# Designs tried in a protein design chat: VH-VL binders against Mitochondrial distribution and morphology protein 38 (MDM38). Part 1

All scores and structures are predictions.

Target 1, 223 residues: Mitochondrial distribution and morphology protein 38 (MDM38), of Saccharomyces cerevisiae (q08179r182to404)
Amino acid sequence: KLIEIRKKTSEFLHETLEESNLITYNTIENAEKKQKFLNFFRKLYSAKEGKIMTFQHDEISAIAQMFKNDSVLDNLSRPQLAAMSKFMSLRPFGNDNMLRYQIRSKLKDIMNDDKTIDYEGVESLSQEELYQACVSRGMKAYGVSKEDLVDNLKVWLELRLRQKIPSVLMVLSSTFTFGGLPKENYSKAFSPLAEKKETKSKYDDLLDLYYDGILQVLSSIPD
Unless a header shows other numbers, all headers, positions and changes below count from the first letter of the chain; antibody chains aren't numbered by Kabat.
ipSAE, averaged over its two directions, is called F for ESMFold2-Fast, E for ESMFold2 and O for OpenDDE. V2 adds 0.75 times the mean of E and O to 0.25 times the DockQ between the complexes of E and O.
Where letters were taken out, [cut] stands.
Atom coordinates printed by the task and the answers are left out, and those that the model quotes come from them; centres of patches stay.

## First folded at step 2 (VH-VL)

Design N4b
Fold by ESMFold2, look of step 3:
Structure N4b (fold): chain C 223 residues (1-223), chain A 122 residues (1-122), chain B 107 residues (1-107)
Amino acid sequence: as target 1 above (223 residues)
Amino acid sequence: QVQLQESGPGLVKPSQTLSLTCTVSGGSISSGDYYWSWIRQPPGKGLEWIGYIYYSGSTDYNPSLKSRVTMSVDTSKNQFSLKVNSVTAADTAVYYCARDRITIFGVAFDYWGQGTLVTVSS
Amino acid sequence: EIVMTQSPATLSLSPGERATLSCRASQSVSDYLAWYQQKPGQAPRLLIYDASNRATGIPARFSGSGSGTDFTLTISSLEPEDFAVYYCQQRSNWPLTFGGGTKAEIK
């Protein structure tokens, strides 16, 4: 069953991401970006020491935007590429470059579909279309209400199209949000605008959850 | 151990180009930890950041000066340079070169040259 | 551009007194604040980075505090060599900007 495959691949990716060098600060040449990167990870490293550190959504977005899909994929091991492929419901065949191509092609298809869905409106999708859209993006969709599927997809579109979060990071983030956040969450994401609301919507809570997932991916990067 | 030293003409005529070079000794300019900056200080006034250059040649300039400023780096000579075009009396200042250390252990201008006064006068 | 405002412009004190210098940012700079000392005819010298960390070789009488928009440099007991101009600098956003300075002078 798809749920079990995703649980297994999520667990494997969580265990092994800390072994991967997804980016180094020395590849960042702009001084402002370099400083933001270093300060973010210094703060994040302090959170692992048992301190709860809070990160604003725009802070997380700025760091996530520094990653490139190709660079991330190039730094994943073959077992990690295979696990990612299986999570995305792809059949992993061939050498590492073939796996990267298959993942890259799927991400391109999702990006084009994202633009179409955003243009036509999420509410224009049937329940089956919503289900398939959420499943293809790594979201838990079995037994989920249509209302919740709509909110999930809207958050995905916000992060991909407005916040420009790289699609590879979005998929990796889905492995954390699909399987649940770890028992120890030393880092929290928040939005100042959402904190001003009288009552937070399901959308706002879900946006926080997805930013927490991105934060978990970033926190898995080696020191 | 690291030392920075500015060199260049102390007197420049209006509308001409101010050119300065900073020579780095006791350390390499070719490091990912460091950005190489120029800062100026008009007599009796405060400090203004002009811009930086990275050893790859990548730059960023203060928007207030960007249209008139260029920087360059020569890693083989362990030097970086500043040009300011179309100078006026308002560009009269002490010019400092400085190393901007940007590392996980902290960020700041940790080494400065002694400064060189450039006077713009006809 | 983030404007840094220092106060007072001049601080007249005697050796042995405690000096408190203020720096205010026009928007939050988190902890990304440095302090420099400049004596006449000399280049600035780094005192404090990241709001509160003393640079190498800086005496313990110098301390920095604050976060966000309001920052303070404190000199617990002034020495004769401490009479100089002090500049704060924000490092949150480029362009990097300095405050206008506080001159600490004898009297």
Scores: ipSAE 0.430, ipTM 0.794, lowest interface PAE 2.7, mean pLDDT 84
Fold by OpenDDE, look of step 3:
Structure N4b (fold): chain C 223 residues (1-223), chain A 122 residues (1-122), chain B 107 residues (1-107)
Amino acid sequence: as target 1 above (223 residues)
Amino acid sequence: QVQLQESGPGLVKPSQTLSLTCTVSGGSISSGDYYWSWIRQPPGKGLEWIGYIYYSGSTDYNPSLKSRVTMSVDTSKNQFSLKVNSVTAADTAVYYCARDRITIFGVAFDYWGQGTLVTVSS
Amino acid sequence: EIVMTQSPATLSLSPGERATLSCRASQSVSDYLAWYQQKPGQAPRLLIYDASNRATGIPARFSGSGSGTDFTLTISSLEPEDFAVYYCQQRSNWPLTFGGGTKAEIK
């Protein structure tokens, strides 16, 4: 029975991965990367089935780095595109291609802005600038203190520039983290990220939130 | 059923290049699920992984052999090849080509050639 | 590279007996372990993949267990055709590495 379940699960996963246009399976040429990729999604599937699975930040980052903004955008569903548009303060009108175009343009702007902010320092930004920067990235900014906005942007920059997580995944993560996507898309089966450091700073908490969001995004890849 | 068959000279002189070809039948090399690998076994010894080539031409080699090893793939012939430069007696072994399956169904060398003995001798 | 150590080097048993082969990794390889059988003059044959999954066509008497650093191949009842050399192989890290092998011989 367990073998049959595994076979069915494997078949399902295989089909899902093959059908998933997010990453062309064949684009992963390195054997080690491919194996890690497969293992990650197997774990995700297990988590969806209610198994307690733990994910490390480095593991999530490694998988996230395999995605490209354009590839991800091309494979997002209408609801996801709409959600992203909304969270990015874009007008969610038009067909899917129009939405993708708008999102892509905005992401490009954010990417450039990230570099500038990183160079100048997050602390050099005014409250208004911080607010706009957070809003554009899908973060909760209203009613948030300047200090918290700074922390949020620092986390964003760490993930985006140091961990090289694609901006599209970051924005999507923000939508999950800050309630932009329907709750039905949330898998409750994800155990807290294993890196429970006893003394978690606010910064660490935010990192965890984003990684959780990224996991949610990755788990929402259409079967 | 997938079959692999090694071909090449069974005798190579020291300092020369060992060249082997693996012909795959019963399946296409042009699959993202497989890494076409070479493994060798010196007489009476264990197995050593040499490297793999992907159908796109992407390769990875054992660091112990990286400087001397080159692999190639010919998708039109459904073949992949191994070259080992500057061979010594230490390179005497049975050389196996194998299919490394890396899929959601499991990961392993699931198909092997029969192996071909290559002797390095003057 | 990850070093794989197999024990015992030689296992002398009679047909019908239970065989237990051990494989230890120098570091954790999770469940990325395969077992191969090699008969004299033949290529290795896949027995077990992912530590515990039997390959297609492999008899039920073969089973794999373990995770992390310690793995076991069990043959519940040895058949005459089971006398061979068995290799474990880790797939956690590249380069891929094999154990030194365990020779199952007839007592």
Scores: ipSAE 0.776, ipTM 0.941, lowest interface PAE 0.6, mean pLDDT 89

## First folded at step 6 (VH-VL; from M1 with heavy chain Y55H S56T)

Design M2
Fold by ESMFold2, look of step 7:
Structure M2 (fold): chain C 223 residues (1-223), chain A 122 residues (1-122), chain B 107 residues (1-107)
Amino acid sequence: as target 1 above (223 residues)
Amino acid sequence: QVQLQESGPGLVKPSQTLSLTCTVSGGSISSGDYYWSWIRQPPGKGLEWIGYIYHTGSTDYNPSLKSRVTMSVDTSKNQFSLKVNSVTAADTAVYYCARDRITIYGYAFDYWGQGTLVTVSS
Amino acid sequence: EIVMTQSPATLSLSPGERATLSCRASQSVSDYLAWYQQKPGQAPRLLIYEASNRATGIPARFSGSGSGTDFTLTISSLEPEDFAVYYCQQRSNWPLTFGGGTKAEIK
């Protein structure tokens, strides 16, 4: 079933992603961006050493925007490309270039659909359309309420269209968010400010979850 | 031991182009860790960052000077250069080249040339 | 552009005294702040990077502190060779900008 396929492909990608150089500081030519990139990874490695570090959403977005879809895909091995294709519900076939083409084509279709959904409004989708939109984006949709599916898709549109997170990173982050995370873990990961007295909305909790997924992808990059 | 040395004319007439070269010795200009900058200091005044060039040729300039400034790099000669067009007396300064280190271990101008005075006078 | 303001413009002290030099940014620069020393007729020399880290070869009497908008360079016991102009520089936002300098004079 789809859930099992996504679990297996996610596990493989998680185990192997650090072996790939998705981006290095040497490929960043702009000095200001190079410095921001290095600042982020200093914080990340401090956090891995046990220090509690703050990662703001806009900080994560800025780093994610430095990635290019084609360079990420070019640095994935054939088994990784096949796993990513299967996670996206594609049937992998042919050589590495064909796998990359299939992934790019699917991502382009999703982006065009994202723009249409954003224009017409997420609330205009039928239950079946909403279900298919969430499934195609790597979200858990089976057994999920309509209200939660709407919120998931709204978060996706925010990240993809307004925050301009690269599509390849969105799919890779979906491998970390597919099974969900406890609501309390979301808040702890992204909100280091003074103790909160108000409960966040479901939308805000989902946004934290998705940013945590992006952070997990970024944290898997080798030193 | 990395050393930077500025060279070029010390006297330039108004409306002409100021042209300087920095020669790097004891290290390679072709490194992802380093950006190559020009900084100037008018007599008795403070420091002004002009811009940088990366070994690939990528540049960024101070907006206050951007319309008149270009930089170039020649990795085969281990040199980078500055041109300032349409100079006036306000461009009279000591010009420094400097290495900007941007690594996981820190960010700073860690090596400077000795500086060269350029006087703009008719 | 981030404006860096240094104070005082001139600091007159005797050898052995503690010197405190201030640098203020027009907006937060986090800890992306460097200090440089410039002796007469010489190029600037890096003293402190990232607000508080002493550069290689810099004596322990030099220390930096602060974050955000307010920064301090401290010379714990002033030596005669410390007569110079001191510049702070922010690296949070391009263009990179320097303060106007503080001239340390040995009385």
Scores: ipSAE 0.662, ipTM 0.908, lowest interface PAE 0.9, mean pLDDT 85
Fold by OpenDDE, look of step 7:
Structure M2 (fold): chain C 223 residues (1-223), chain A 122 residues (1-122), chain B 107 residues (1-107)
Amino acid sequence: as target 1 above (223 residues)
Amino acid sequence: QVQLQESGPGLVKPSQTLSLTCTVSGGSISSGDYYWSWIRQPPGKGLEWIGYIYHTGSTDYNPSLKSRVTMSVDTSKNQFSLKVNSVTAADTAVYYCARDRITIYGYAFDYWGQGTLVTVSS
Amino acid sequence: EIVMTQSPATLSLSPGERATLSCRASQSVSDYLAWYQQKPGQAPRLLIYEASNRATGIPARFSGSGSGTDFTLTISSLEPEDFAVYYCQQRSNWPLTFGGGTKAEIK
């Protein structure tokens, strides 16, 4: 039942995010950054048009870093906010501003928690703590082994703290990554960035999945 | 149609500051799609990018000139300016202001001023 | 900075002939290359952007091709007004840089 709910929520987010303007590229003042930003989205559009386009992790990260939590949240619709809230195990209530506030507050908590977990080590968490940490971040946690949860959280921390991907995007990405969205809906145009490293670890696979999720989120930004 | 026009002194003494202004007409400088640029061309030579200014005042300069170049923008007058300090004979050039278009439709200097010759001489 | 090298420095041709101008980048600039035409006493005019896209109002006889490090501007049939200096410009990295130019002159 929870998996189905997550799937539905993910699907809903996927459908509705396409209608959201997550960022105005004209807020980018630096010419080089703006050009990179535009190049990225041009590439995304090409992919949507059926061209096979490959995205690198560093490219995705660079673009993701241009987003801000507040900006993204401000551009989400009520249904999106509600869905996001549910995915984050929040109780959606109140007006749009209240929902944004709640999400923002939760994101702040997660951000602080990330720092703590990173400092202490993911392995220091109890099973319950690990479970809650993953759930709060929109990860599939039910029925997942402790080892996999640890790996998932490590990937999260890498992307969030090392690659500096905004937490909002991470949570949204999680909806794609763990929402069980049929791979068929993934525009095949996004060739998995996987440098065919001959020996991909589970960690690497998860990393790829997250980047794919991030890419999907970014692709939902309207022209 | 967007038009750019350079203005300023055609003669500057060595060690002084070159000062030019570009006036934009037919369009607003206050657009996020454009970076207002200066490019110079010494007589008989190629083109050198000097730098740009965004309508918010953000700038980027060619590292070769960064220490001597300052740009400013006046959105109320629809103008942007270039200052080059401590000029030498090497700074003698035709100076162009140009609009650098950075949009989903392409990247290029799509509009140029006519250029103004600045001669550095004693 | 990325160094742009144009060849030949001078191209002597007759009206009606095909002109081929080369531009080489010291490193890959993808397709972020523009071509400009400059006539004596005039400002440069945008011809091609992003390696192969003609700017508005540019005749069909002008075409650009290439990617990475090697680019070509082709004028299929030279008109008298096409005798000018042509510059390539990379837009991949800052600072933006131009080639040294190719002068197309009448034979």
Scores: ipSAE 0.802, ipTM 0.953, lowest interface PAE 0.5, mean pLDDT 90

## First folded at step 7 (VH-VL; from M2 with heavy chain I104F, light chain N53K)

Design R3
Fold by ESMFold2, look of step 8:
Structure R3 (fold): chain C 223 residues (1-223), chain A 122 residues (1-122), chain B 107 residues (1-107)
Amino acid sequence: as target 1 above (223 residues)
Amino acid sequence: QVQLQESGPGLVKPSQTLSLTCTVSGGSISSGDYYWSWIRQPPGKGLEWIGYIYHTGSTDYNPSLKSRVTMSVDTSKNQFSLKVNSVTAADTAVYYCARDRITFYGYAFDYWGQGTLVTVSS
Amino acid sequence: EIVMTQSPATLSLSPGERATLSCRASQSVSDYLAWYQQKPGQAPRLLIYEASKRATGIPARFSGSGSGTDFTLTISSLEPEDFAVYYCQQRSNWPLTFGGGTKAEIK
């Protein structure tokens, strides 16, 4: 069952990501970007049980954009690549390079599909198309209303196409939204625009949730 | 322990190229923690950041000077250099080299050279 | 480009007095603000970084405060060696920019 596979692979990825080097600040040569990177992680690492640090969406996006898909994939072990493949509903085969190619190929297919969906509008999808689009992106889709699937996909399109969050980070973030955020969570995402509304939409809540997932992926980077 | 020392001609003719070298001692220029900047101060005036170079050769320049400025680094000699093309009297200043620390522990110009006066005149 | 404005241009004070120097940014620089001291014929010396943190070897009489656009350097009791020019610098955005300076003079 897909849910069970995703739970197992999410747990494995969560346990091993904090020991992985997804990027180091020494690969950032631009001084302004390096300072922003370091500020972000100093803030993250200063968080304590009595104080939750908050981050604006734009702040998170700027850091996430510093990552490259190929660099992240190159720093994952074969067991991690296999877990990621299974999470993405792929059949892993071959050596590490073949797994990376398989993942890259799937991410390219999703990106092409993202562009098509964005052009035609999320609301134009049938319920079956909507379900398959959400499942293929690692989203919780079983037992989810059509309205919630629409909002989930709209959040994905916003982050992927407009905020240009790298696809690998998006999938890794999905593992946290699927498997749940850790209990010991010292960080929280927010949007000043959403905070001006009297009531936040489900879209706004989902956007915050996905940014929280990105924060969790970024928090796995060692000091 | 780290020391920076500027060197180069003190007098440059208008329209020519101003060239300065900063020699770093007591530490390595090849660290990922540091950026190497030039700052100038016209006599009796304030400070102007010119730009930086990283040990790999990556640069960023003040837009006010970008069209006329190049920097280079020679890690084998533990030096970095500044060139300012097409100088005028407005380029007369004391030129400082400085180390820019960008680490988890703070961000600042923590070491400066003594400065060298460059005068642009016929 | 972020413009840094310092005031006053000149402080005339006696040793033992409290000095208060102001620095204003044209837009928010968060706490990415440094203070430097420059004595005649010398290079600037780092005093304060990140608005309020003293650099190594800087006496406790120097303190910095502020965030966003308004910043203050305070010298609680002036010593004779403190009569110099003081510059603030923002590090929020490149190009890095300095204030015009405040000269502390002996009265």
Scores: ipSAE 0.647, ipTM 0.898, lowest interface PAE 1.2, mean pLDDT 86
Fold by OpenDDE, look of step 7:
Order: structure tokens, then sequence, then C-alpha cells
Structure R3 (fold): chain C 223 residues (1-223), chain A 122 residues (1-122), chain B 107 residues (1-107)
């Protein structure tokens, strides 16, 4: 039942994010950054048109860093906010501003928690703490082994703290990554160039999955 | 149609400050799609990018000139300006203002002023 | 900075002939290359952007090709008004840089 709910929520977000203007490129003042931004989305557009395009992790990260939590949240619709709230194990109630406030508050908590977890080490968490940490971040946690949860959280911390990907995008990415969306809906065009490391670790696979999710989120931004 | 026109003194003494203004007509400077740029060309030589200014006042300069160059924008007048400090004979050039288009559809200097010759001489 | 090298420095041709101009980048600039035409006493005019896209109002006889480090501007059949200096310009990295130019002159 939970998996089905997650799937439905993920599908809903996927369908509706395309209608959201998460950011305007006109807010980017630096010419080089703007060009990079536009190049990225041009590439995405080409991919949507059926061209096979590859995206590198660093490219995705660079673009993701141009987004801000507040800007993204301000551009989400009520249903999207509600869906996001549910994915974050929040109770969506009130007007749009209240929902945004709740999500922002939760994101702040997660951000603080990330720093603490990173400092103390993911391995220091109890199983319950680990479970809650993953759930709050929109990850699939039910029925997942402790080892996998640890890996998931490590990837999260890498992306959030080292790659500085905004938490709002991470949570949205999680909806794609763990929402159980059929791979068929993934435009094959968005295959992150997984560095063909001969021996991809489970960690690397998960990292790739997250970047794919981020790419999906970014691809939903209307041109 | 967008037009750019350079204005300023054609003669500057060594060690003084070169000051030019570009007036834009037929379009607003206050657009996120454009970076208002200065490019110069010494007599008989190639083109050198000096820098740009965004309508918000954000700038980027060529590292070769960064220490001596300052740009400003006046959105109310639809103008942007260039200052080059401590000029020498090497700064003698035709100075062009240009619109740098950075949009989803392409990147280029699509509109140029006619250029103004600035001679540095004692 | 990325160094742009154009060749030849001078190209002597007759009207009706095909002109081929080369531009080389010191490092890859992908397809972020523009070509400009400059006639004596005039400002540069945009011809080609993003290596192969023709600017508005530019005749079909002008074409650009290439990617990475090597680019070519081709004029299929030179018209008298095409005798000018041509500059390539990379837009991959800042600072933006231009080539030294190729002068197309009448033979």
Amino acid sequence: as target 1 above (223 residues)
Amino acid sequence: QVQLQESGPGLVKPSQTLSLTCTVSGGSISSGDYYWSWIRQPPGKGLEWIGYIYHTGSTDYNPSLKSRVTMSVDTSKNQFSLKVNSVTAADTAVYYCARDRITFYGYAFDYWGQGTLVTVSS
Amino acid sequence: EIVMTQSPATLSLSPGERATLSCRASQSVSDYLAWYQQKPGQAPRLLIYEASKRATGIPARFSGSGSGTDFTLTISSLEPEDFAVYYCQQRSNWPLTFGGGTKAEIK
C-alpha cells in the first residue's frame, strides 16, 4: 500500500512538474553561468525530441546548484506541494503558504540533520534513526536493509553536502528515484554517463540513480 | 531594430581615463537575454573583448584589462559606459559597443555600434 | 584564455570562386563558435553562430561547419561584396576571444 502511494505520488509529481517554472534563467546574472544553464536545457530539449543525449554528473550538479529551495517552492502548485509534503511524511493542511512553510521548515531540519549525521557518521545511527532519516528525505525505507539505508543516506549526504545540490531538488529527485516509476518513463535520452567504471559499486549505482532523478526533475522545467 | 551608438572623446592623453558611453535604441537594456559588451580593435589589428555589463550592474572583464576597466549601466537612459584608467598608446583603438545575446536560441554579438576611434596621444 | 588561430591570413580569390576559411581553437570549444564579417570602416557583422547556424539576413552562400577545435567558414561562390576580413570567435569560455582574422581579397 505504501509503495503504491509512493508510486502514485511520484507519478503525479512527474506529470505536473512540467507545468512548473522552478526557476527563470533571467535570475542568473553571470553570462558564463547563464550560457551553461541554457546549454544544459537545450540538451534536455534535444533529448525530449528523441535525440540521444548524455549528461555528466558534474554537469547536472552545476546546474542543480543554480536552484534555490525558496525559488523552487515558490513555483510549485498546491497539488505539487501537497504531494511533496506527503512524500516527506508531512500532513498537508492549510493554504499554499502554509504548505510551503511546512516544507521549508522540514527542509531546514533535514539540512541541519545532514550536518550532524555527516559529522557523527551514518554508521552511528540506530536502525530507527536511519529509517526516519531516510523516510524524511523521501527515500524508500520500508523493507530496505540497514546496509542499503546507510548507502542511500551516504549518497544523499554526498550530493547535499559535497555537491551542494539543493535539498528541495534532492527530495524531488527521491520521488523519482524511489517512487517506483517504470523505467520506461525515463527518457533513455537522459542516461547519465555513468563513468563506465568497470566495477560499479552499489554506491555508484545509487549515485547514478539519484543523478538520474535530479535530471528528471530538471527536465520537467518548462522551456 | 536595435541600434547601438558609441559616444565620447576621440582623443585622450596618456595616464588619463578613457570614457565612453553606448546608447541603445530600439530596445531596452533591461533584459535578461543580453549582456552589454565592449570590444576594441587597434588599428590594423584584431578584436579584443573588454567585458560586459548586465542590466543589474553585474560585470565581467577581460583579465588583461580588469585592473583598469570599469563599466556602468544606466537603465533609465538606456545606456552603458566604459572607463579605462591609465591609458597608454596601446589603448588606441576603435571601441565598439555590442549586444551579446545569450538565449536559448543562440549566442552571439548580434548588434554592434559603428565604433568610435579613441586615440591616446600627448 | 582560449587562443583562436585563423588561416590563411590572406585569401586571394576571384568572384565566383569558393572560399574556405579555417579557424582553430587551442582547446575544445564544442560548437560555441561565431563568425563575423568586417568590411573596411565598418563594425563586424554576425554571419554564423554556434558553428553552423546562419544569422538572420545572411545569404545561403555562407556556411559554417566544425566542432571541437577545428572550424570552417565556407563561401560557396564569392560575390564582390564578400571581400572583407572574417573573424572567428569562441564562446565556450571567458574571456571571450577572437581569431586574428582572414582577409579575403580580390585576385
Scores: ipSAE 0.819, ipTM 0.954, lowest interface PAE 0.5, mean pLDDT 91

## First folded at step 8 (VH-VL; from R3 with light chain A34N)

Design T1
Fold by ESMFold2, look of step 9:
Structure T1 (fold): chain C 223 residues (1-223), chain A 122 residues (1-122), chain B 107 residues (1-107)
Amino acid sequence: as target 1 above (223 residues)
Amino acid sequence: QVQLQESGPGLVKPSQTLSLTCTVSGGSISSGDYYWSWIRQPPGKGLEWIGYIYHTGSTDYNPSLKSRVTMSVDTSKNQFSLKVNSVTAADTAVYYCARDRITFYGYAFDYWGQGTLVTVSS
Amino acid sequence: EIVMTQSPATLSLSPGERATLSCRASQSVSDYLNWYQQKPGQAPRLLIYEASKRATGIPARFSGSGSGTDFTLTISSLEPEDFAVYYCQQRSNWPLTFGGGTKAEIK
């Protein structure tokens, strides 16, 4: 009887991943990557059942890298695309394809700007440039100290450029980190670098926060 | 009930190309749950994984054979195929096709063909 | 490439006896270890996956245990149809690799 209940819930998850999702494991053609994806989501499913699970930043990054920007955007409904546009400070206009194009264009601009900022250094930005860079990426900037804005942007650049987290996932995770995250008995990220310190820096805490946002996106993708 | 059946010539001359086809019945090859593999077994010896093909045509091969191996899939015929170039006596083996199930429920070769002996001899 | 080593090479036992087959990996494969049975003239058949889970239709006398590098297949009471060759197979790292096999023979 217990095996039957678990089979039914597992089949339901499989069907929803195939029918309507930002991504399904059927888009993963490489067998080794598909195993890693399934192992991750089996662990994540256990966390949703109330078990406390922790994830290394590296394993979150590996799974996140499997999500392709175009695939995610193509699987979003028009209400979701409109909401994403509004969050990015864009005015929703036209049909679904126009919304996808508008979002892709904005994400491309942010990516090019990320590369430029990384090359010149975050500290080279004027106060106004820093404010606008943070706002355009979905970060809270009003009433935030310059030091905090610098730290947030540095974390963004680390995740986007070094860890290669897809831009669409970065923006979606910002919707969770912007408004705060549930802090109770759910899965959480664990930073190997921060673990070496007796006291974590503000940067290390932000890195954990952003990885927790990515976990929230992965666990709460609408269908 | 899914069944796999290998077909192809049983004798191949050295330096030629070994070609085999696996026909799948009782199920669709186009499922996202499955990877379609070839495994070989020299007479009296153990098993060697050759590689797989996914129904979209994506492949991955054992590095020991990668330079000589090509796989293809024909979803309209529910078949997938193996080619091994420049064969030698070392390629003499029973060749199995197998279904590799990779799902939330687990990962394993759950169905195998009966196998076909390919002998490489001049 | 992960090398899988099985022992003993041959296991001579009588029906009704307990069989214990060992499989050792050259590095950790976690729980990603499968067992297959191969009877003479036949293809391998899946027995155990994920180190300890029995495949559909496999009798309860077959059990698997272990994690990491050391794994065991146990047949609690051998039946005449259980005399075959048994292969372990890892799928932690690609390429997928098999052990050399253990042949269970009638004594």
Scores: ipSAE 0.667, ipTM 0.905, lowest interface PAE 0.8, mean pLDDT 83
Fold by OpenDDE, look of step 9:
Formats: C-alpha cells, structure tokens, sequence
Structure T1 (fold): chain C 223 residues (1-223), chain A 122 residues (1-122), chain B 107 residues (1-107)
C-alpha cells in the first residue's frame, strides 16, 4: 500500500513539476553564473526539442548548487507540497505555509542525519536504520537488499555533502528514481553519461541514475 | 525605447575621483535580465569593459580596475553611477554606459549611451 | 583574461565589395562572440550576437560565422554607411574583453 501511494505520488509530481517554476533565473545576481545557468537550460530546451545533448555530472552539479531549498519550496504549488510531504512520509495538513514548514523541518532533520551518518559510516547502520534513512529521503527501500540500501545512501551522501546538491532537489530526484527509471524513458536526448565505460560499478550506475533524476527535475523547470 | 545617457564632469584632475552617472529612460533598471555596465574607450583606442552593477547592487569589476572602481545604483531614480579613484592621464577616455542583456535570447550590450569624454589633466 | 585579436587592422574597400573581418580568441569562447559597429563620434552598435545571430534592425548583408577561437564577420556588399570600425567581443569569460577593432575605410 505504501509503495503504491509513493508511486502515485511520484507520478503526480512528475506530471505537475513541468508547470511549476522551481526557481527564477532572476534570483541569480552574478552575471557569469546567470549566463551559465541560462546556457544550461538552453541546452535542456534543445534536448527537449529532440537534439541529442550530453550533460556532464559536474555541469549538473554546478547548476543544481544554484538552487536553494527555500526558493524551491516557495515556488511549489499546494498539490505539489502535499505530494512532496506524502513522499517524505509526512502528514500534510494546514495551509501552504504549514506544509512548507513541515517539509523544511524534515529536510533539516535529514541534513543533520546525513552528517551523522557520514561521520559514523553508512556501514555502521542496521538494516532497519538503513531502511528508515532511505525511506525518509524518498528512496525505494522496500524489498531492497541491505547492500543496495548502503549503496543508495552512499550516493545520497556524495551528492548532498560532497557535491552540495540541495536536499529538496535530491528528494525530488528520488521521485524519478523510485520506480526505477524505465530504461525507455532515458530520452536519448538526455545522455548525462559520457561513454559507458564497460567497468562501471554498481555505485557508478546508481550515481548516474541520481544525476539523471536531477536532470529530469531541472528539465521540468519552465523556461 | 530604452535610452541611456551619461552625465558628469568632463575634466578631472590627477589623483581625484572621476564620477559619472547614467540615467536610464524608457525602461526600468529593476529588471533581472539586465546588467548595467560601464565601458570606456581611450582616444583612438579600443574598448575596455569596466564592470557592471545589478539592480540589487551586486557588482563585478574588471580586475585591472577593481581597486579603484566603485559602482552604485539608485532604482528610485533609474540611475547607476561609476566612480574611479586616483585617476591618471591613462583614465582619459570616452565613458559609455550600456545595458548588458543576459537572457535566453542572447547575451549582448544591446543599448548604449552616447558616451561622455572625461579628460584627466592638471 | 581572454585576448581578442582582430585582423586586418584596416580594410580598404570600395562600395559594393565584399568585406571579410577576422576575430581570433586566445582560448575557446564557444559561440559567445558579439560584433559591434562604431561610426566616428558615435557609440558602438550591436550587429551580431552569439557568433551568427543578427541583432534587431541589422541588414541581411551582415553575417557572422565561426566558433571556438576563430570568427568572421562578413559584409556581402558594402554600403557607404558601412565604413566604420568593427569590434568583436567575447562573452565566454569574465572579464569581458574586446578586440582591437578593424577599420573599414573607403578605397
């Protein structure tokens, strides 16, 4: 039942994110950063038009870092906020501000937890702890092996703590990865991956998957 | 139609501060699409970008001039200004204010003032 | 900073002739290159942006091409009003930099 709810919520978010302005480029004050931002989204637009465009992980990270949790949340609609709350295992109630507050609070908790987990090591967590950690972050956790949970959480920590990807984007990205990116929805147009080096580790594959998810989130931002 | 016009003294003594103001008309300076820029051209020479100011007050200057340059913006007057400290003869130039457009449609100085000659002389 | 080099420094041509102006960057600027026209006693005017896009109101006889480090401005048939100084400007990196200019003069 929970998995089905999350799937439906994920689908809803995917359908409605295109209608939301997660961020306006006008919030970027530095000209160089703004130009970089616009270049990225111009490239995304071209990809949507059917041009084959390749995005590098560092490029995606650089753009993702320009987003702020508060800014993104402030631009989400009520249905989106509600969906996000559910996806994060929150009980949505109250007005939009209350929903935003709840989500912000949860994100803050996750951020603190990330630091703790990173310090203690992901491998030190019990299966139950891993499960809860993944669920709270919007990751698929049910029916997933302990090893896979560890890998997923490691990727999360890499992106959040090392690459400084905003947590709100990470959670939204998780909605794209939750059902497993259908191989088919890899729109040939968004190839974040350079040359499939034959020897990609499972970790690398997961990392790629998350970057794809982030790219999908970013691509949903209207021009 | 957007218009820019430079104003300020045409003569400045060495070691003094050059002060110019650009007045924008036909459009608001308070737009996120534009960076209000200063560019100068010494007599008979090429163009040098000095810097820009955003409507929020964010600035970036050419490293060659950064230590001597200060820009400000007054959104209520639809103006932005340039100050260059400790001027020398090398700062003699026509000074242009320009609108730097940074949008999905392109990146360019699309509108310029007529320019004002500032001569540094004792 | 990126150094922009324009050639030739002066171009002497007659009305009706084709003009070809070159701009070279010290490093790749992708397609983030603009061309400006400056007539005597006037401010520069935007001609071409992003290497090949004509600005509003610019005649079709003006065209830009190139990417990376080498760029060209072409005037297919020179009109008397086209005799001016032309500057290229890179927008890839800050600080923004201009070329030294090419003076198109009447032969």
Amino acid sequence: as target 1 above (223 residues)
Amino acid sequence: QVQLQESGPGLVKPSQTLSLTCTVSGGSISSGDYYWSWIRQPPGKGLEWIGYIYHTGSTDYNPSLKSRVTMSVDTSKNQFSLKVNSVTAADTAVYYCARDRITFYGYAFDYWGQGTLVTVSS
Amino acid sequence: EIVMTQSPATLSLSPGERATLSCRASQSVSDYLNWYQQKPGQAPRLLIYEASKRATGIPARFSGSGSGTDFTLTISSLEPEDFAVYYCQQRSNWPLTFGGGTKAEIK
Scores: ipSAE 0.824, ipTM 0.963, lowest interface PAE 0.5, mean pLDDT 90

